# Designs tried in a protein design chat: VH-VL binders against o60147. Part 206

Target 1, 175 residues: o60147
Amino acid sequence: MLEKNKYLYIFRHIQTNQVLLSQGNVLKKTALFQLPYPLQKPVAPNGMRPAKLRKDHWVPLLKVEFPNESMFQSVFMQLLNYRKYRSVQPLTSDLLKLPIPVRRRKIMRQEVPNTIADLADILNKEKFPENSVRLQLSDKSDSEYADWPPSVQIDSEEIKLSRGFREKTTVDEAR

## First folded at step 9 (VH-VL)

Design ya53 (framework fv_tocilizumab)
Fold by ESMFold2-Fast, scan of step 9:
Structure ya53 (fold): chain C 175 residues (1-175), chain A 119 residues (1-119), chain B 107 residues (1-107)
Amino acid sequence: as target 1 above (175 residues)
Amino acid sequence: QVQLQESGPGLVRPSQTLSLTCTVSGYSISSGYYWSWVRQPPGRGLEWIGYIYHSGSTTYNPSLKSRVTMLRDTSKNQFSLRLSSVTAADTAVYYCARHPEWLSHFDYWGQGSLVTVSS
Amino acid sequence: DIQMTQSPSSLSASVGDRVTITCRASQSISSYLNWYQQKPGKAPKLLIYDASSLQSGVPSRFSGSGSGTDFTFTISSLQPEDIATYYCQQSWSTPYTFGQGTKVEIK
């Protein structure tokens, strides 16, 4: 009896450090609806989103394995809520004194540490069994953005895939 | 391509349980999306009842939570609504609808099923 | 719960007129606002999502704008087939809530 949807795949943009969440090991075009994050006020109608998903511009950041689908769903929903809440917070006076392009780059750069901190906060609030949640990171130093609860086991092996979470076994097919 | 269709009894007696099924064609309910029920009393506006995620997880409107249950049957590609202890205030057209997880907009709706609560 | 208030509750306009409907949220919902069209005896139809994004297959005369608490829906040139009740809906948080609706009629 196998549990489905017990893995959370987190990607980061190679240049901007923006983060995309995925329930599958390959990003779907609909993941672009996570971008752009609303800031204080959208400046353009519709808010410009990338015209199409460039999968080669997104690399693995973190893979999270949960013991079952119920725990995955709880954490995933809370993480989405944290991201939504962050997207509408007022900008600090320090950010407002920066030119708009510099301000946006600084905000985008913080998505990696913010996502990791949010994940850890959620896991610290939940009462999961010891060593029941497994983290595998592309760069283990990113785990230092947060304090992890006893429920979390950090894998000693880093993710070495530069193009998503899939192994190359034949001609690649993304679905 | 994607179609949703409600079915179930159009008349329910007070204190009984209202039961409706939504049959989905053109898309597998286990493959994605949130699957919702929305109702509309005659001459009134729209009220969201709750959703079931493609995995089976549910969230209900707090005003109805104690009376609502949603279930899915992936072999028949259906999801259902049970609303217990009905009264005349539950008389409404009941719609099933879906929305994606990133932006919660209802892109496909069933045609609606009128349920009258009357003795 | 987030309360959604539409204005006006009803309006009458002539074919070719510009029609504007507004929607106010009781708290900030960023751009998480959708607009639906409902004709008598039919299910609602999505027109606009994410405050300003036009749903595929929907005529370009429909548009949306706004953010935070104040939102506007516009029909640039009213057609006879546009006679319907229009609803806004916030998608910021559950329970999802709808405005009370705006009935658009031809005078």
Scores: ipSAE 0.017, ipTM 0.627, lowest interface PAE 7.1, mean pLDDT 83

Design ya54 (framework fv_tocilizumab)
Fold by ESMFold2-Fast, scan of step 9:
Structure ya54 (fold): chain C 175 residues (1-175), chain A 119 residues (1-119), chain B 107 residues (1-107)
Amino acid sequence: as target 1 above (175 residues)
Amino acid sequence: QVQLQESGPGLVRPSQTLSLTCTVSGYSISSGYYWSWVRQPPGRGLEWIGYIYHSGSTTYNPSLKSRVTMLRDTSKNQFSLRLSSVTAADTAVYYCARHEDWLSHFDYWGQGSLVTVSS
Amino acid sequence: DIQMTQSPSSLSASVGDRVTITCRASQSISSYLNWYQQKPGKAPKLLIYDASSLQSGVPSRFSGSGSGTDFTFTISSLQPEDIATYYCQQSWSTPYTFGQGTKVEIK
């Protein structure tokens, strides 16, 4: 039986280092609601228009391939739970002493290392088969934010796509 | 235009299995979203029962998990609910609804099907 | 499980009045809260998602605010067609849970 949805796509904002999780290789506008801090001001009220997703501002961070959908869903849901849990934890005394804008920048900059550490923590707790989970990073040095279990194989080749994970297809071009 | 419609018996005997089907039109259930069942006893509030993901994976409310099974039939574009060992407490209007992952808001609902558990 | 408590359980107001309903979560749910309108004999209808985002096609007199544990839903100028029961729902984690509902009537 062929299984669908075994890839997790993780994106990074080019300026803020904020992270978005996606089940597909193209970001949807609704993914912006994962963020605790708005990236843009809303447009003029007369249009009643929401802020626009700038897809060119988000680059690939990490792609994870799972052997089946059950493992994908388990890890994806746990990552979402880790992100939600982090958003409601009390801030450290060091962060509380900082002005709000400085505090926000510091928190946002840590999302990349935090997301990588959380992924590794989840994978270390699970007893997946050896070499069953594949990681492909845009910058392999980011793998150094964590210690990986034997279930993880890190691809030697970095992500080649400069505009996300999306590839053109002949079907897409014909339409 | 996405539409959801519940169908199934409106009367179930105590100890039997309640079976309902949700027929979806305007969108393929295998292409995306989470497909849920939500119930509402007469005069009471809403209770989420569980969801089936477009791939077939399921998550159930822990309070009902021992009695609940959800299945999908991609050829008919339907998903179903089975609730075993029913009692009068299971009398409710049953709704099917869909939602997306990180927002988890129910944007489309069926019209609801009243199921009465009585002898 | 996350418990959702709404206040008040019911209210009566006049056409044109500002109506406010509150919802409290038993733990922090950030902004993962939705509001629904349910008219007698009908399915619930989504009005507000992610605490403050207005669903497409919903009149601007409806609004939501709040974060963490305390949330507010407001109808700025009550209309006759707004007679309904309103429910909050948390989408932070499964099982998804709803408030007990607030019945809004016109006096």
Scores: ipSAE 0.014, ipTM 0.612, lowest interface PAE 7.3, mean pLDDT 82

Design ya55 (framework fv_tocilizumab)
Fold by ESMFold2-Fast, scan of step 9:
Order: sequence, then C-alpha cells, then structure tokens
Structure ya55 (fold): chain C 175 residues (1-175), chain A 119 residues (1-119), chain B 107 residues (1-107)
Amino acid sequence: as target 1 above (175 residues)
Amino acid sequence: QVQLQESGPGLVRPSQTLSLTCTVSGYSISSGYYWSWVRQPPGRGLEWIGYIYHSGSTTYNPSLKSRVTMLRDTSKNQFSLRLSSVTAADTAVYYCARHEQWLSHFDYWGQGSLVTVSS
Amino acid sequence: DIQMTQSPSSLSASVGDRVTITCRASQSISSYLNWYQQKPGKAPKLLIYDASSLQSGVPSRFSGSGSGTDFTFTISSLQPEDIATYYCQQSWSTPYTFGQGTKVEIK
C-alpha cells in the first residue's frame, strides 16, 4: 500500500483554515487531538476533548512523499515540534487588541501559510538528496508561501479535490 | 483490547545489564503509537526512560541515554529495554506503556515489574 | 528539561469533599499536560489528557483545567475508591517529566 515510500498527508479545514497532519490518506478521529484552540488567559490555549470529526469539512492541502521511513519520521516530528513551539509564543500586540473571536479566526487562518513555511524550513535544514522529496498540492499557489530546497520536487499535477487523497475503492480507513 | 506485560529477571547484580521485555497483545507495535518505558523507585515518583516508534526509531531520556538501548521484535510483537552498568539507584518498578502519537499521553500500561539491583 | 512542581505532597479529606491538586511547569507547555491516578501496587491510570479532556470511562467528578504553566486537577466529590497518588505529566517535549505526586487519603 503506501508502506514502501512513507507519505505525509496534510489536510486543511474548508472554513477555518486549520491544519491536520496524517500518516494515512483518510483522517482518523484522533487527528483532532492536534488542534490547540486559541488562547484564553494569559497566553496559552485551553485544552479540550476532540470535537466530532466532520470528514467532509477537511480537504487535501498537500501530500509529501519521502523515499524512506527515517526521513518521514524526522520531518514529521520536527513539523509537530514547530507547531507546538508556535502555540506557546506570546501573542503580538496587534492580536491582543482584537476581540477573542476575531483573534481566534486570524490565528486559525495562519495555520496554512505557517505549516507550509515550517515544512520548507525543515526541508531546507535537512541534507536530503536532490529531488528525493515529492510535494503534490491541491493549489500550487500555496507553494509560494516558502522557498524550497533542491531536495524538493513539486509535482506539476494538483490533487483532485473531488477525489481527495483516496482512490474510489479505498475504504474510509487510514493505514 | 490492548494489553502490555513486562517480563525479565527481578534481580540484577551491580555493573550488569538490566534487560526487560514488554509483550503487547491486541495491537501490532509496528502499526502505530510510541512504545515507552517508565520506572518508579520504591516510594518515589515516575521517571520516563525512552520510547521506540513503530518504525524502530528511538528517543531516550538524556539522563539515561548513555546506558539505554530499546529494541523491537516485530515477529513476537515485543519491545525491550536494556540498561547497562546498573547500580542500586536503578532499583525500581519498570512499566512499559503506550502513548498517543499527537498529545503523548500514556493510555495503556503494563502491570509493572520490580527489578532490584543488589549484590 | 521541564520541571514539574506538584502540590500538595499529600492531603487528607472526607468523603464528599472537593479535592484540588496543582501542578506548575518551569516553562509554558500550552495544554500538553496529563493527569494519572495510581493505586497501591498498580500501574498509573490515565484520567485527564490535554489539560482538561476526560479519558473515556473515567467518572465525571474528575476534571482538569489550566494552560501555560499553571494547572489544576479537581475531584468534585471524593469517593473511597479515589484514595490514590495522583501525578501530572508534561507531554510538550522529551524527556517527558512527571510531578512528584500527591497522596490523597481519607481522614
């Protein structure tokens, strides 16, 4: 199945622009554990139970193909750490002056550009072979959020949103 | 249901290597999650030792890193801990535990195995 | 390493009492904090994850709150079966670290 070449599937929420990372081409309920919700007081987000997963509200953002499990694991863990680091940073004065619901929406909208920038930063730092990492995006213009290293090959073909990451015969299970 | 069970010698001589195995049932260790070892000296608190990811990649507590090795045996659905050059300070109940990929909470634990380091 | 300071080290309360335990991290850990219950001779049991999320099958009298560096665990109405040692644990970064534990007893 997808075991030989490890894949990272990245989804975005159609309304909020929040991002979910997945090792499989279909989201599992546990993926919602990734979502820190925006801040209460003073600067840290409130923890909460995962909301119900509405799979129809999440669409492909990008798919990353790695040549082996080791490279996948390294990049995946670093990307997760970048997301955690961002969640603890103090809010800017501009954000603090906004009402909480408006602040929340602005923070959520930045998850797509932030995730793409973080991915590129990680890949620029790693010394992977030329053209060894393949990116396929749903919207190729999203690649403009970052400068990519020589190790990255951006696929000319976009992900078909009507099909998502799955084939027609794929069960609604990620493996 | 997922179950974890520790096994291995309960007595280890000082300077020897402590070796424990965790047998997992109800879930394949190569299918996901992080698989950890946590220890607890008698009457004391909990100390995380390290984890092995389902791919075989490991991360160890820096305080123990020079003495720790974790391995997996996919055919037996087991992962193991080796702690070298033990002293009396390594006397503890050793637990294996699984933790969730995203939030790193330990949702299943073994029953614990007491290892005493004594001459 | 992230240091977890838990207080009090022990407490005695009556059945039906509200019990509160606190945990403080040496740096901000967002909501990456878990609470465990450990009964004598048993392995720890997960009660709360992500600071405030109740683990499946755990009674609703257990709750958690807080974010950043300061966290609270509460038992709204102490029951005899709740007599145990409780531990907080940060899951922000490795090495994962635990508080020193709070022993809860009936007086």
Scores: ipSAE 0.024, ipTM 0.631, lowest interface PAE 7.0, mean pLDDT 84

Design ya56 (framework fv_tocilizumab)
Fold by ESMFold2-Fast, scan of step 9:
Structure ya56 (fold): chain C 175 residues (1-175), chain A 119 residues (1-119), chain B 107 residues (1-107)
Amino acid sequence: as target 1 above (175 residues)
Amino acid sequence: QVQLQESGPGLVRPSQTLSLTCTVSGYSISSGYYWSWVRQPPGRGLEWIGYIYHSGSTTYNPSLKSRVTMLRDTSKNQFSLRLSSVTAADTAVYYCARHEYWLSHFDYWGQGSLVTVSS
Amino acid sequence: DIQMTQSPSSLSASVGDRVTITCRASQSISSYLNWYQQKPGKAPKLLIYDASSLQSGVPSRFSGSGSGTDFTFTISSLQPEDIATYYCQQSWSTPYTFGQGTKVEIK
């Protein structure tokens, strides 16, 4: 294998349903900066340190395999941009009627369907070769949040949550 | 600790190509982060030139895109800037800097290398 | 491109004074705003990231606030070593852009 970064690993928080994107099969603490609503209070009054990463609270949502690093980079960057754009969109009147804590919970719950819809939108736009992108989900029903282009092949096997993405680390390190 | 250091010629003639190298120690450039060049003309503000991602993918400031090339040398843990067809307006201190994508704050900077474009 | 405008362009204050610098983005950038300190002949130093988060090792007298288009940077009690030019920078999208800078001097 010549390419080093052709896998996109997407994690979901077991309680909040918030999503983290990673280019590696293990989350780094800096991934927490993707979250609009912090899981923990700042350690210092001035927010000098990010919240502690509890790796056991994040489970696999989706793994995307691309044929090359260029396709991975394009899709990964576009997903990050979609997430930024969502954060500044005007809130609907229905959401504005809700108390702030309830509003935040509802927004957080939508991160899984939104991320899947955004991924599908990007892949439909990019017009990659047929069956060139492989999706493996922890729950195949999550694929129903979007319509997928011909470039996408969905794996019949689900990601086993008890293993996370750890098995792929040892295999990838051997290469 | 992570350290960045610029190197390259301090004097370039008009119409020639400006070439600078950033040597990184304490972190492998192929392992993560985005690696940028930022310049500052004497007595003026900061201008972002572009970045190279740890995979080799690049993004350049549209104002400079036609003249800029960035490359990485993973064996030497270096990344470089080439700016073609220079003019006096390209006289500046050139900094290399590290950032992550999501927040894109520049947490480590080189000391800066002054490049003067003069005959 | 997102334009960043700082005010004031320069200021002079006494040791112990509260100093405030503002930064305005030409479009909403959420909290994706950083503040840097640059002393003469030196590289810029990150002070504040994500609008309000203090960088490790930076004195607590420095703080940031704001979201959307309007941001504020504050030095609660100006010290002689704070003489520098301060820059805001948006990290919302490329090309990353900086404010024109605010020169802080002591009277």
Scores: ipSAE 0.021, ipTM 0.630, lowest interface PAE 6.8, mean pLDDT 84

Design ya57 (framework fv_tocilizumab)
Fold by ESMFold2-Fast, scan of step 9:
Structure ya57 (fold): chain C 175 residues (1-175), chain A 119 residues (1-119), chain B 107 residues (1-107)
Amino acid sequence: as target 1 above (175 residues)
Amino acid sequence: QVQLQESGPGLVRPSQTLSLTCTVSGYSISSGYYWSWVRQPPGRGLEWIGYIYHSGSTTYNPSLKSRVTMLRDTSKNQFSLRLSSVTAADTAVYYCARHESWLSHFDYWGQGSLVTVSS
Amino acid sequence: DIQMTQSPSSLSASVGDRVTITCRASQSISSYLNWYQQKPGKAPKLLIYDASSLQSGVPSRFSGSGSGTDFTFTISSLQPEDIATYYCQQSWSTPYTFGQGTKVEIK
């Protein structure tokens, strides 16, 4: 059993901008199953192990606090649905003309703006009370990828990295 | 090769709690996937009961949510179903099944365990 | 909840016949529709996932198509071992829901 959760955490890869969704402030290696492309070569075709999760390569993108667990679950599931839908769409002609490595890099870089746009779209369709959903970002400029409904309050304080995240020692300590 | 096997009492009295266990071999339940329970009353169709994720997080069918609890025992590589306050309407074959993601299909199923609710 | 309506409830066909089963969702589920085969006394077996993808090890005579609300499952040439009940299932949202099943028998 787990305690009821009302928080959604979204992480991004510092090099590829690939996105991972989490119900907690710590990523688990099984979250890598969300990715269409492995970060590293697979162990084996029938491998029982996902790609290794390097915590120093993932940083928080944003955190969402919902009024209650049922609203969190609804939004979380819808966001996962949006991600699955995007992963099965046919590639555009422009992308198909590119070499595979270049094509994958372009697709991966769009995950941040796409995820933010999808989140905003879901929240715009919900009838939540004014300022009831709290959004906290690591980089506030990322909020500009979408128009937010009145139910969303964007926190003036940017998200702080958790203790033990290696990224904090390389970039955040300079501030 | 992944295998799932249900076990538990085949007879439960009305108003009591139905308890079933699914034993998984060939894959660690704490390593990934969603682990579900699906039931089928005699001569009827399939009804999804709920799932437990490798983290222990659960989602239940709203029609059963007030009566359902799912738990995992990672040391035994098992997950279980408890359904409280049972009635004759809960008589069914209960299956455990696996799916890779919240949006995917059930790729492996247990063989099913018949549970009869009667006095 | 998303309701899945399957048609027909039962059918009887001859060996070698083309068999078609349809499944309709009460709302759009994109392509998140799976088809299962269930033989008497056995657990369901996955045949088709994501509307049209054939599960590994499943004979090519089985196929699926459709998107949105309307889906079709086809057996191009019915074999005796195909006698079973077939179920569609949506995985677009929880609770996951199944069609009522189509019983396929041989004449």
Scores: ipSAE 0.005, ipTM 0.474, lowest interface PAE 16.2, mean pLDDT 79

Design ya58 (framework fv_tocilizumab)
Fold by ESMFold2-Fast, scan of step 9:
Structure ya58 (fold): chain C 175 residues (1-175), chain A 119 residues (1-119), chain B 107 residues (1-107)
Amino acid sequence: as target 1 above (175 residues)
Amino acid sequence: QVQLQESGPGLVRPSQTLSLTCTVSGYSISSGYYWSWVRQPPGRGLEWIGYIYHSGSTTYNPSLKSRVTMLRDTSKNQFSLRLSSVTAADTAVYYCARHEGWLSHFDYWGQGSLVTVSS
Amino acid sequence: DIQMTQSPSSLSASVGDRVTITCRASQSISSYLNWYQQKPGKAPKLLIYDASSLQSGVPSRFSGSGSGTDFTFTISSLQPEDIATYYCQQSWSTPYTFGQGTKVEIK
């Protein structure tokens, strides 16, 4: 039928710097299952339900456009696997010396650089066609966390600060 | 240097599975590129069926996805097409073809193999 | 799916004539449009890729232009060996789709 889900939307938490991956430009509560450190305790007495999502605490980090859904699914799945691999790696001795709350804060602060580096690594290994993957960042300096393959074109315009990935309307432009 | 050659039965009965193989010479299918099947019913246009990436990952045309399987045999440098539950509408010349990327073009084609679906 | 519409469905021209074929996509495909030549009983042959790039070994009389939804393929001076059906194909997204073809004949 129609090809869907060719965009990957990546959000960051304004306070913790934690990262969430999304198939849509609006975060769903189920995305919270990606977090290694829950933002709040589960309130459901039975089953696994996501914690309460405060959309105003999540801002755009970057948007990735793939030519088709298959490339999107492959890269998205690999990014989730990279997050899993990081969660099982041994902690450094420096981190182990820190109290748990300080340790978690330092680990969370690295999620933006780590996610960007992971994305670049995946794209370098896949060797997709030149200029086939388009990146648009909220802060272009974040692209410097990695070396990008020829398959990647970085948009010259940054994503405007907002709670989501929205394009300007004619009305917004007139104001 | 690079050559693609289709092979397989030219006659398939309705409800059976159509099976074709593409033999590649001059390049290893596991080293790169996307390897596609494209068909053309007699007197009609071209329809893309699907591809297999050099890693083994596949993508199929949604209109055919429930009936299509593509596999690769890296030891023989071949990739294959299986199309199940065929009908007269599947009568076509079947081509294998190569392309460099998702946004690219088919640069090498096999000569085509006519498959007739008839009782 | 992206629908590709070619016009005309067929044409007849004299040797030396300029021949133009158009291709329209149902949505924007940027410049990701390819043109193929298919002679009777033969496999398609790539002539133009990325809307305007000439494939190696293809005569310079063949050219392409366009972006977005409207594309043009031109043969600047038709030759007898150019009798064929020509197809456009979008590579913007899967499923890859082809136009219905334009049959070119000589008068």
Scores: ipSAE 0.000, ipTM 0.470, lowest interface PAE 15.0, mean pLDDT 81

Design ya59 (framework fv_tocilizumab)
Fold by OpenDDE, second read of step 10:
Structure ya59 (fold): chain C 175 residues (1-175), chain A 119 residues (1-119), chain B 107 residues (1-107)
Amino acid sequence: as target 1 above (175 residues)
Amino acid sequence: QVQLQESGPGLVRPSQTLSLTCTVSGYSISSGYYWSWVRQPPGRGLEWIGYIYHSGSTTYNPSLKSRVTMLRDTSKNQFSLRLSSVTAADTAVYYCARHEEFLSHFDYWGQGSLVTVSS
Amino acid sequence: DIQMTQSPSSLSASVGDRVTITCRASQSISSYLNWYQQKPGKAPKLLIYDASSLQSGVPSRFSGSGSGTDFTFTISSLQPEDIATYYCQQSWSTPYTFGQGTKVEIK
């Protein structure tokens, strides 16, 4: 249990490219609170909070192993704050010219690179020891969205893409 | 209780490859931590060689990087060191050791294995 | 690479004496400094980690202090079993580096 608490999993929706943050390898229903309330139906796949969590619609984007739970919590909260900040930012004039559905899709497409960039920015501001944070990506090329500090070691192996992702952990093996 | 034990030949000829294996008991290397090799020439200080993570990711001392290869076998709960093109300067007691992810202090060590490079 | 410099290289003291060893890093390493004891023919043993944290099972006569670049290791009352070489080690960045060691003997 303690070991799981130091792992950040980031999931992306296979259709909308929305992003959910998860503590551990199991996506919980409460994760949906990270998504904005819908203004009108339908909720999904229009880039809003779905009524139900469909685990099979989410695939892993990246996995981050932190030295401890405290570090995880700090980064996790900062990520949420970054996301919230972006959500309240005024839309650009270019986006405002687009129909609402197209606008939403375009914004959703940016969630993945923005999240990765946010993570890198947060980690760059932290003073972690060299190679103390391990990053594994589903697509190694996604690491190019940002410059990573020396504290981050990028795993050479990619996360296998599977719907309803659950990675076996040592904690799970101990059960 | 965590235990580390080095094994391998104690004598290596110049220009050959030094090979050592560290067997870990009481803890699964797949559970985490970093697994390092440290060497100590007779009567001298300690030199960190590198470490390997259970994922296979490695970090080597730049002074030895060109000659060092570390591997791990999670099924056997072992990790290994290979040092190529050895010379007399590589004669040392070689230790395997474990350190955690954040503070990186070496909390568990093997007994050490003397490797002598001689013709 | 970060260079670690210990002082002194060797010392001799009497049983019960206070022993102090210093370690200086070539750059700031925050509190990522560890101290080891090595007896002849044995592997190093961790005594202090994170500059001042006592490893489990280590006698309380051992202590460490410092941050940034300057660190101190102390044996409050030297015992016969403390005859060994002591090393500092920075764990801030790779390559991890050790001090040259301090040999402690009893008069």
Scores: ipSAE 0.000, ipTM 0.576, lowest interface PAE 13.1, mean pLDDT 88
Fold by ESMFold2-Fast, scan of step 9:
Structure ya59 (fold): chain C 175 residues (1-175), chain A 119 residues (1-119), chain B 107 residues (1-107)
Amino acid sequence: as target 1 above (175 residues)
Amino acid sequence: QVQLQESGPGLVRPSQTLSLTCTVSGYSISSGYYWSWVRQPPGRGLEWIGYIYHSGSTTYNPSLKSRVTMLRDTSKNQFSLRLSSVTAADTAVYYCARHEEFLSHFDYWGQGSLVTVSS
Amino acid sequence: DIQMTQSPSSLSASVGDRVTITCRASQSISSYLNWYQQKPGKAPKLLIYDASSLQSGVPSRFSGSGSGTDFTFTISSLQPEDIATYYCQQSWSTPYTFGQGTKVEIK
């Protein structure tokens, strides 16, 4: 009721499939700091982390509603740590034999399935009440990247927002 | 513009509790970021003491954990450090600092407050 | 805890010289390394974050590079106002740790 942060907003890049986590329904430019450098090499000028945040390039992937701020905070921090851990894992031999641009594209595309799997893993390890965590997806088939615990309720309605998670105002609706 | 300013006694006796307050202006401490204390003994390097997250959760340096408490006062936009059972080894300039959430770089610092532990 | 080792501990150089400082982490920290400048009697100032990103408002003569365990900080053309002690800091995991510092003096 009075909880400031009960929602986790997850965005994906329309072209690269990279993922950004946000505590609010609008991305801040610092959100780009979540994106890793290429493993084993310094970031090139065309590296995986964009130089500027273009909000029109990021669309809703998933919205998670938690019963309270404490549970939100725990899951959010763990998810960030999972992403950090993945960024330092040795590249497989299959990835290493690919040209750098192809390798980066493949790594970036994997962020959506990885993020969803990591979220499910965290929720399976936590002892949350049955049906206490609500997931709403932009594409419900993305829920198939993981097995969800009894604490999770997946909303039958997909996210229909055309530009991020921003709610329509009275002025926006009139136009 | 964001500004941080330390305040508190400059002299503390051995075995007492060192207490410092950081007053933040230009940004609400409950709106984001981590809020840290870092100290520097005279002529030596920097040592991170701990942080308080904008939600109130804390993490302390294990070397100091048994003696450290950090609190926030959102109504005054302040966060504080309490270090118990001080000795001469705790003599240092104490800085409060803000660090970014994902990369944890310290972007704003207070001017520092010298605390001398002496009988 | 992650140990950060800087070299050299001190250096003297002339105005216009290229100055290089190195920092080594006891384990891989990816790009989670920051560089700070501290002038006598002042608080540290962020110059470089995320190993190679220049902080807003910081002159372009300052740069950083490296990843994993080995990192380099460079001043391409030393200026008189650059006299200071420089510190690296790992932000991979708590406790956050700093190098011992490198004192840069002008001849």
Scores: ipSAE 0.559, ipTM 0.818, lowest interface PAE 2.2, mean pLDDT 87

